VH-VL binders against Protein LST7 (LST7). Designs and how they scored, part 1

Every score and structure here is a prediction.

Target 1, 242 residues: Protein LST7 (LST7), of Saccharomyces cerevisiae (p53237)
Amino acid sequence: MSSTVISLAHFCDKHGPRIISVTQSAEKGTLGEELLVPDYPTESYCESCLLQFPEESTRSMRCFIEDVPFITTQYSSIRYQLLNSIIKRAFSEETMIYDNMPFIFFDDLRGLNLVIGFKLYDENARGNERRYCFILTVDSRSHDDSMKMLSEHWNFIIGGFDKMIAYIKNIHKSEFLGKNKTVENNLETLNNNAFIGSYLRANKSKFGRNLVSLTDDKFLFVRIHKWNSFLLHTVMNENKLP
Unless a header shows other numbers, all headers, positions and changes below count from the first letter of the chain; Kabat numbers aren't used for antibody chains.
F stands for the ipSAE by ESMFold2-Fast; E and O both for that by ESMFold2, at different seeds; each is averaged over both directions (binder to target, target to binder). V2 = 0.75 x the mean of E and O + 0.25 x the DockQ between their complexes.
[cut] stands for letters that were removed.
Atom coordinates printed by the task and the answers are left out, and those that the model quotes come from them; centres of patches stay.

## First folded at step 1 (VH-VL)

Design a1 (framework fv_anetumab)
Fold by ESMFold2-Fast, scan of step 1:
Structure a1 (fold): chain C 242 residues (1-242), chain A 120 residues (1-120), chain B 111 residues (1-111)
Amino acid sequence: as target 1 above (242 residues)
Amino acid sequence: QVELVQSGAEVKKPGESLKISCKGSGYSFTNYWIGWVRQAPGKGLEWMGIIYPGDSYTRYSPSFQGQVTISADKSISTAYLQWSSLKASDTAMYYCARLYDYGEYYFDYWGQGTLVTVSS
Amino acid sequence: DIALTQPASVSGSPGQSITISCTGTSSDVGGYDYVSWYQQHPGKAPKLMIYDVSNRPSGVSNRFSGSKSGNTASLTISGLQAEDEADYYCSSYTSDSTYVVFGGGTKLTVL
């Protein structure tokens, strides 16, 4: 049996690499609360690290695909030590330039990990950028079995993440547009653009912003949950072990 | 600023109980893990266990599981290390140290140490 | 009593560079980027010198640097000074039924 999960992580200006969400399959009857790690220190999170569903008291989301439950939480108790290690490794990768290009790493303890990084513009962030990545983790004893699964589903997996990242970038752009088409065209780039910088400086907030705030989509994590659940269901269902 | 202050030296006989303390100040005590590290005379550092004071979640090194109890009282920002029955082999310096969070497995601030001597 | 492997002692002269190794397995040093180094002077508590393989806390001299290759982490001290004479301990996260493991320690003598 392999355990496969999808994480969304970011580099927090205050706390470094942090998990925003983890999506995984579960056994029937599993409650999202059962998958949460003990509350970590308040100093280890801020608004920008928060997994935010439309109802603020909600800390988990669950759906069923062909009677299989899929659950998204900010953390997972099942693999919390390894997931923290995985995201730290992902954000330390020298060749990662956050341009949607995937990279892969494997070891016996962290399993096979496929990482895709991307950036969003934020005048309030260090260097005017926020760094994110999606990570598909295949926690299997066999490197060969994990690579076979990844290879067989490569176009589906990469295409899925690319589509989700494109959606996030597009709605992020829209958040700052008003009716100025010149601003709209430039907001897609993280190149040093004096006009974009000036526009966003005029509208900056003192407080850190989470991904929902940066995109103005209160259902963003609902969409990510459903998409990641579908991706996992497709990958896991076709790779059933005896 | 950030400081961990440990209780004073203890001299005990085998079979006695003991509880030593580590008080945090200058930071939010419930927002960080506290670990305990043992150093026998003339020997190296040995990991004993860790507690998250916010919910009293504990993890022990296998060599210390069942030998000691780690606890915390968040109302007075104090962590504890306790023995129900001391042995001569428990003679050591005991340090408490602060750990940032789950993904940060380093100890940034250390207490001054509590020397425990167990002799007949 | 499972500890990471360090040399028992190392020595150097003022102004020289020395390196202390810390060898584990893929379950600790090799598997994770959670290696830290501590300096301990006689009768004093340990002091954090390096965390997460190569990062220095504020107030630690840039003469101290850390690195890792495979299952071996290294602490390098350049421009040795008399005050560097101390015991040095490495530490790593471990997945092997415990949270943290320490190395056996290395006594640095500045001759």
Scores: ipSAE 0.006, ipTM 0.414, lowest interface PAE 15.8, mean pLDDT 79

Design a10 (framework fv_anetumab)
Fold by ESMFold2-Fast, scan of step 1:
Structure a10 (fold): chain C 242 residues (1-242), chain A 120 residues (1-120), chain B 111 residues (1-111)
Amino acid sequence: as target 1 above (242 residues)
Amino acid sequence: QVELVQSGAEVKKPGESLKISCKGSGYSFTTYYIGWVRQAPGKGLEWMGIIYPGDSDTRYSPSFQGQVTISADKSISTAYLQWSSLKASDTAMYYCARRFYGDSEAFDYWGQGTLVTVSS
Amino acid sequence: DIALTQPASVSGSPGQSITISCTGTSSDVGRYNYVSWYQQHPGKAPKLMIYDVNNRPSGVSNRFSGSKSGNTASLTISGLQAEDEADYYCSSYSSGSTHVVFGGGTKLTVL
């Protein structure tokens, strides 16, 4: 059982803070279904909360980094209770301003948590924005050991998350501009803010947008899982070799 | 400014139907949950349920599931609480409230309340 | 039903500080930083005084502050004034889908 995991979470306008995915290392031969919480609460999820793969019936994914298996699921049976409390705390912290600035908190029961928040535009969301974060969670008996690991790998960890967030924001921006390019060109000519208001109002009937629909990348969660797996593999292997 | 305006007081007999309203203004009605809270005479606040007007997703407290219906009409920015058959025990003040924006599970704006009296 | 425990009443003198406790479980107050406090004057709707344990909405006096330790949240009112006399309710997010639980309420008497 891995003491180190990476979560992708968001604040759902309907359900509040929710885990979208958890990436963790696994033993060879472990099936993803074995890591799912029995009777996991599907009723507490809407379309914006879903971990969505190209085959929509798929609930878990495995990848290999140098022959080491990593699995992503929406819930993990070994960490569900702890991670649910962690994400609710992360979204309630005063330092959560969704600008890629990392912050950390440590608690006796919740271990060390490194949080990096970001947001995407959505005309159907509160304040026209969707809020997300990546959380690196290290469950350790020693906060000094956890902080040492984090400080030794700081540039790698933060750089990795920054690159992932930059990719997500760039493809989201491309999707947003691609669908609205003609309207934006017309607005520039008209110099009229009321026209944007009318256009956005016409499209407000669309609800339940998830990261795949906001980015138009059906492989997005596959990419995120591979990136998170690489990050975990690197951090865990360097810690094993003193 | 944000405002929730509720319908006026009601006096009813047991077995009658009733629908009370809560009209929101000054904000994007479809992007905030509206909650309903009951307060029996001389008693505390009791959570009833919530609705997300944008898609009519509705959640009830276990104590009120099947006892009332919560609905909303987003075209007129109005939420509703209704009973098919009132009981004397439904006598209470009923508040609607907006669930807070900004990652809070708090209610930041409240209606003035609708007093419902059910007597035989 | 009421899940959170508050004292039925507290009292204080003008200028003093008082504290009202709100005790829940490890699945609500003890787990999440989503504790709110409401003030209710007779015949009026509740007013939000504190959200997310210790944050004040704009327009709420800085005499009101919140805190939390373990399964117990607290509302503290400093420099007590006559207009603070009211009922005070805590609430918390509970485990599961977007459910809210309220405390039983505390009547604050000034003098």
Scores: ipSAE 0.006, ipTM 0.496, lowest interface PAE 10.6, mean pLDDT 79

Design a11 (framework fv_anetumab)
Fold by ESMFold2-Fast, scan of step 1:
Structure a11 (fold): chain C 242 residues (1-242), chain A 124 residues (1-124), chain B 111 residues (1-111)
Amino acid sequence: as target 1 above (242 residues)
Amino acid sequence: QVELVQSGAEVKKPGESLKISCKGSGYSFASYWIGWVRQAPGKGLEWMGIINPGDSDTRYSPSFQGQVTISADKSISTAYLQWSSLKASDTAMYYCARIEYDSSGYYPYYFDYWGQGTLVTVSS
Amino acid sequence: DIALTQPASVSGSPGQSITISCTGTSSDVGGYEYVSWYQQHPGKAPKLMIYDVSNRPSGVSNRFSGSKSGNTASLTISGLQAEDEADYYCTSYTSSGTLYVFGGGTKLTVL
């Protein structure tokens, strides 16, 4: 198992800091089955917290890069306490303004953590915004060794997260603009107030939306899985992004 | 719906400059990479480079780095391929194509919609 | 300059099945599930036939199928028809010095 993992987390209006996904690697030449999770009760997660793959029955994703298995899950039994501690610290950081500026923290229990925050608009959320972050965790008690690894790959890691966040924000903006234009056009064509009220209610969710809903991209978590898997593979073996 | 329309055929002399275009319509232009692919007469397809119009990130095939310039103007949904000084060996059909991401969304790797091609003939 | 190996030509009769191979290395075809296939009729732009090794875009006949074993990807065309006569190109993502590598192309003749 690699000491380096990547998490995607958000601030849930109901649950507070919450992990959406964790991407980890297993030993080369193995299938990494220890990182897969058994069935978990999806009803225990609100919509905004749920890791959603295109097939509803799918709870995890696995790929192989040069015979190394990479696995993305919502729940990590192996690193549960560590990751929950990390995200609580990350979201309490007062200097995180969710503008893609990274910050770093280290301690003996949580290892070295690189955090990059961003925001998306959601009219169903408190304050009309969703707060997200990517976290790269080096699960090691050695500050110097962890900082050396991070320093060696700094531009690659930051560049990778910046491109992922830019993609998410761009497709979110396209979805947001599409929804606003659709509502405006439909209001112009409707000639009955009862139908207008019913239509607006049908388009208004009373619950926070997950990333797939906010971006209208059913493959978003497949993309995030592959992006994070490649980042992890590169910091282990290579410095070149494809 | 999705369409890529390329500029018309060009006949040039060695040493002349040239800029050809590829205009996208029917989709969000800045959300997809645009690639340029060359096909010399009677030869196969050869990748030249790609550009992300959203951030102007450009990546070239090693064979074409320094030989051509790829650019884009997202305000008019148009990508460009440019030569500062044409050679007779530049005679070819040039295609632009939209690059779709693999099913993961991470690797821009397959060319899902193609322009009709621009024939460039360079002769003395 | 051509990194992926395809046969220069293949031929078949109407109703027959044919297979076109595309052989690379562990740094391209063998290392990733990022193989696509294109059909090109004379004087026309290429058309995407297969992506992600085996996926068909909407509008592509189910007579076309893709597969991969080790460093070799294959395009199989069943129930050959005269209109299948064209050049076929494979391409793959590569980690070896460039992002994409094309095959040399295969001319399919329907006899």
Scores: ipSAE 0.000, ipTM 0.408, lowest interface PAE 17.3, mean pLDDT 79

Design a2 (framework fv_anetumab)
Fold by ESMFold2-Fast, scan of step 1:
Structure a2 (fold): chain C 242 residues (1-242), chain A 121 residues (1-121), chain B 111 residues (1-111)
Amino acid sequence: as target 1 above (242 residues)
Amino acid sequence: QVELVQSGAEVKKPGESLKISCKGSGYSFTDYWIGWVRQAPGKGLEWMGIIDPSDSYTRYSPSFQGQVTISADKSISTAYLQWSSLKASDTAMYYCARHGDSSWYEPFDYWGQGTLVTVSS
Amino acid sequence: DIALTQPASVSGSPGQSITISCTGTSSDVGSYNLVSWYQQHPGKAPKLMIYEGSKRPSGVSNRFSGSKSGNTASLTISGLQAEDEADYYCSSYAGSNNYWVFGGGTKLTVL
């Protein structure tokens, strides 16, 4: 198993920090279902927490890059507690303003973690914002080795996450503007009217929207899977010269 | 079936060197960390340190750093615990144990039978 | 000093339930859901009974359960049987100190 994994996590209004997806390399022959948590979570995952592939019943995705399997699941059964500890630490960082600025933390339990936060508008969320982060975790005992790998691949890793986040924000903005154009025109004429504001809030859905809903891209997690797999493959293989 | 088999009991004098062993079988030895745990007579368990047999990377508890050396020979699936100079306070039962899933935060899922080390004049 | 605090002894009658506590700090038990429990019979090696706070290995009776609240983890044994008489040790990863710590151990007597 690879020491390096990429997580996508968010801050759920109901559950706090939660994993949406984990991408990792696996041994040849590993089934995605083998990496799933067999039990239902003690706290149920809500709509905003879901990893959604185009087919409703699909819970995992696998691809092969140069005969190496890469698997994306909502959970990692072999790293579940570690990754939950990591995301709680990431979202407790009070200086993170979700502006794509990376930050790093390391300890001997959680390894080296590179965190990049971003936010999307969701009228159903508290404060009208959904908070997300990508986390690159190097689950290694050596700080020096992990930092060397991160430093050697810094521009590739940061550039990759920035492009993916920019894509997500762009399609989210397109969906928001397209879907809500009539509402925007109406709201513009109703600005600064407290009674209308109360009426509009009364019609707000009580459930936060998942990332596919916020972007109207049913293939979004397929793209994220493929991109994260490529990033992991490149980082892992540039350190193995003939 | 996973099994850890430790070397036999030892009786030593203060100042003598000692190396005890722990042989793994029934699993891929290099895929799991091996830890060492001490239990003094009538006392509780104390974690001493761990080794990754794939690269011989070691971590020690602060109490045992510099007091013992942990090593492994992956060609014969064996981990070792070694003292350069024994003290009477080293008298204890020493267990080796395997961490689950190759992660330092996983529990000890299989234990050796223990090696009793007695250090007396 | 012992990093994790357990009662020195507990006792119960056959069929009764007992609970053993394990109290640490925010830097170990409170920070991580990585508490393990081990059973040790006299003259034998420890056996893993609970890991990750509440999970049981294959072959461990469902009479054994684990829980955690704040800085205190608990092992509960229901339907006590004579063979449960043993020493029980909790263990937690102390990540900020880069090592594992054990509790002092609890001797369970089945009356």
Scores: ipSAE 0.000, ipTM 0.400, lowest interface PAE 18.3, mean pLDDT 78

Design a3 (framework fv_anetumab)
Fold by ESMFold2-Fast, scan of step 1:
Structure a3 (fold): chain C 242 residues (1-242), chain A 119 residues (1-119), chain B 111 residues (1-111)
Amino acid sequence: as target 1 above (242 residues)
Amino acid sequence: QVELVQSGAEVKKPGESLKISCKGSGYSFTSYWIGWVRQAPGKGLEWMGIIYPGDSETRYSPSFQGQVTISADKSISTAYLQWSSLKASDTAMYYCARQEIYYDAFDIWGQGTLVTVSS
Amino acid sequence: DIALTQPASVSGSPGQSITISCTGTSSDIGGYNYVSWYQQHPGKAPKLMIYEVSNRPSGVSNRFSGSKSGNTASLTISGLQAEDEADYYCSSYTDYSTLAVFGGGTKLTVL
């Protein structure tokens, strides 16, 4: 794991605070599969915790920015144990009200963490809401150096996360409105096809939904991977001059 | 409404096996963790472990790992705590409790099962 | 095992305020905002009074409040009443598990 990572975390109805994905830079030649635990037990993940790429069996994604590989992987507690304490703290902070307002905490052992939380509607979730956050973690014992980096890149970092969250919320809203229109269309034909009503009811999920399901965007995690990779690249390398 | 009902008091001899139960009702049993908490006579609460009935994932306190087995049968909304061989030191009140996932806390408690192990 | 330290007893008279401390380490109380408090009347099961350091479940009196500073969490009961007489237990998440430990408990005597 590199010293600076971006996590996408959520509150799982089964496990509580849980990381969905970790995006990090890697050494040349590193494959995403090398960052996964061999024979990873898929049954240990809830539907809502799943990192879902367009190709069903894919659980990691890699891209290159200026010949540096950036990799997003499905969370593994074995590989990313140190992040467990960070996410527990992020979701328990009194300042976490899921309004896109950033907050920062620093711990001498865990480093600097910048957190931005948001909520999505899900009738299948407890309280009809799903809670998410992006966390930028800088593993450095120098509080001053970490804060200087955040200060120098503040507008880019916060603007980047705000754009990602706005995209997610907007496409989620479109999915919710589209679902309501589908219900109205089916209701209009209910008089001559009773199976439409029973089919709609039978297909209603009572499980917490993942982000792809909540947004109807099969490429959502691809977009998040690319955005997090670009954000990390800029933050980690912008001050490097020839 | 939402409640956990535990099995009745038990009187056993050292070396005997025992399985006590905790039945949930009024909520989705497979959607919450069930924990077991021990309280020896006149002493405090000790967390033993938890189980998620939906898939039977378990986590144990280090003090109780290997001493007891926690299991669940989701078809009858019942969790279990089991000993293969009881000791006199197992004499205690045993509570089951539902873990409220959003708080990491136990919000609904069973009435307790008193287990007495004497020679 | 008991990992969190509470005073064995505390006492007060009706109308007073009392505070019960719960001391751990930076890897439990100091590191996380997952502190819960439970009330247990004699012969009864425990009842959740406080979760996530300072939050009250529905139905719990606002006379009960929670806080923490560093590695110590505190439960404060204001306007002490006879029915508050009970044992009180703190609990915290640790680096090693979810809700791994309880404090030793504090006996509150009202008069």
Scores: ipSAE 0.008, ipTM 0.534, lowest interface PAE 8.2, mean pLDDT 80

Design a4 (framework fv_anetumab)
Fold by ESMFold2-Fast, scan of step 1:
Structure a4 (fold): chain C 242 residues (1-242), chain A 117 residues (1-117), chain B 111 residues (1-111)
Amino acid sequence: as target 1 above (242 residues)
Amino acid sequence: QVELVQSGAEVKKPGESLKISCKGSGYSFSTYWIGWVRQAPGKGLEWMGIIYPDDSDTRYSPSFQGQVTISADKSISTAYLQWSSLKASDTAMYYCARGYEDWFDPWGQGTLVTVSS
Amino acid sequence: DIALTQPASVSGSPGQSITISCTGTSSDVGAYNYVSWYQQHPGKAPKLMIYDVTERPSGVSNRFSGSKSGNTASLTISGLQAEDEADYYCSSYTTSGTYVVFGGGTKLTVL
């Protein structure tokens, strides 16, 4: 079981900071359900908060890289309290401007957290923006060891997240522009006129669309799972971390 | 559109080997668990085991460990349940179902296995 | 033991509400919010009715609802209809991490 995880989180208009997914390595033979929080709060989630795989009823995904299992779930039972505090702090940071600028912080449990945020357009969201971040959490008692790992793999880690975010933004833009030119004109009007933006927000659902809807990519979370698994595998195996 | 289709009914003698199949379609087969459930005539559901096709990681109920073999071939989206030597007490309806590990949807139509002399 | 405890049978009249209990231990029903319920008509494969204690799959009537208190989960069917006559099974994940356990099943008769 790994001390390093990658989380994808967002700021929900109804629920505030929420984990969408957690990717981690596990011992061979671990079932995904073993990594979920007891009393899983599915009823407290809206559509934009849910981890959505191509088949609607899937709650976890697993793959193997060199006989090491990597599992993505909406929660992690092992680190629930730590991750919950981490995401709340990530979204409260003044340096979080959602433009791929990384920032780092340590929590009370001596965890190193690298955060990279980004935004997507959603006409159903307050302010017409969905706020997201990827968080790499290294759970180590040694600040020095965590910083050495991060420093040694900095270009790989940042480059990896930048490519994932660029892909998400590009397919989001393509999906949006692909619908029609009048929708594009409406976005420009909303962005330029606060009154119209407020009017439409009041007359639409308060809940934003999920990432699959925003990108029109039913395999998006499968891609994120595989990308995060590869990133973790490379960092853990080349750095000799647990 | 997601469905599991199982092989047809089997009539066998005690001591014979048997392999039944469960073919998935309409979803990414390798990324879901496939579970096997037995139902003896007039009896309830008994969980047998589960397999993750992507890596063939297999878990058995203690009651079925060593009694049957569960396998999968992800290249043809098919899972299998196999006996090396059938006994009369293996007479039952056998279901496969797609799983999240703890719950199952959809279910195959079932394969009736009858073992008699 | 081997199976979760369900009443062998339950009966009701059309329009009535009935409840089926499913009692386990602190290592299964009490440990996780991963209780599911299945409906089985004679000669048919089981159909998922409830998962994660309370959640309904698409296409399942809102007359079916699930709940849990301690080591006991419950399936409630409101506005009982003749088509609800079937066998009902609960299942739960266990703290052993590798096992699913089914209930013994409950035969629902619509009088």
Scores: ipSAE 0.000, ipTM 0.413, lowest interface PAE 15.3, mean pLDDT 78

Design a5 (framework fv_anetumab)
Fold by ESMFold2-Fast, scan of step 1:
Structure a5 (fold): chain C 242 residues (1-242), chain A 122 residues (1-122), chain B 111 residues (1-111)
Amino acid sequence: as target 1 above (242 residues)
Amino acid sequence: QVELVQSGAEVKKPGESLKISCKGSGYRFTSYWIGWVRQAPGKGLEWMGIIYPGDSDIRYSPSFQGQVTISADKSISTAYLQWSSLKASDTAMYYCARTEVTYYYESGMDVWGQGTLVTVSS
Amino acid sequence: DIALTQPASVSGSPGQSITISCTGTSSDVGGYKYVSWYQQHPGKAPKLMIYDVSDRPSGVSNRFSGSKSGNTASLTISGLQAEDEADYYCSSYTRSSTYVLFGGGTKLTVL
């Protein structure tokens, strides 16, 4: 296998399909670098597209699994054009109904892609929906080898993504209910319905919200980094050429 | 063989500092979270906090935030739990345990250390 | 911290089945798959028996099973054996605080 990566992407109301994060293995020699990509690509993204770690100045995260570094960045220069094309195709597929059902597509130039989509509620988004997907990309010219790996690890891969998505949905639901209850409690003493309507409109955000904001989990991308790194390590290590 | 080996029993006086250790072996230390769990004599288990040694991501329970410091040295596969000033109420058995972050979200602690008994008395 | 609620004790005879409950809230036990169960023999470290509500680690007898309904998780031990006599603790991830809570523990006596 030439390379395998996991992307988290979303459909931005302003920019269309955009990469939020890419998790991949790296060479030990790159450990001195915090960011594998130039700043320019990430600067074209709005707030809702941003990868946010707990330390706001942190633009990448690394961990080590069996002396192999795994790194998560918002944008990877190494596979930018390939991943950008994959993400655009994923969001245009008619079979993507954002219900955790996986679908697969491949292209001789783009490799094998396993996509799992999901939605989160957001009053500030068009149609009140934020659309997301995880994509496992196996960039190999051997379609048979890629399908064999995917088949052998199917339950592991799908189970892993399902648990990640369930976690995100559950903490999003908890955050949404908590926020809605706070707004309701703050407005319960108001006796004028027109007043309530005006107040709600005045409090609507003018800026997009990222996943940390939608879930109120400042460690969310740290968790995603670690989960994706271990998933990649397990799949790649067992599929490593002798 | 995957195991966590903790430092030996400690007898201290109130006000003294203490640092106990938990050394992992037989697995990639930076690939797993290490949690700390307290058990006072005759009492139940209390979760104190966890650390991911690969990047020093640390989370504390509200009861222990500011009371202890959790750290790790990945070069020697060792996690630490530290007090700046011990109290008699810190007398307890302290366990470290690892958690795999593959399928589930830091809940199941599958490998445990043998425990470090800390006694604080005047 | 408010701990998860378990009965203080439970007892059974060899070969019988027993169930231990663990009750929390919608933000912990009632969440996706936040529940684990541990067995502790006197003087020993706890041992993981169930994780993700119902999954067993390798080496744990299939006599141990986990389930949940609403905000209550249950550990069931079938075909009780003398070596099952121990303290049992549930734990749950707490979404509202991103921390782990333990139950108060249940002492199982095998008569």
Scores: ipSAE 0.005, ipTM 0.423, lowest interface PAE 14.4, mean pLDDT 77

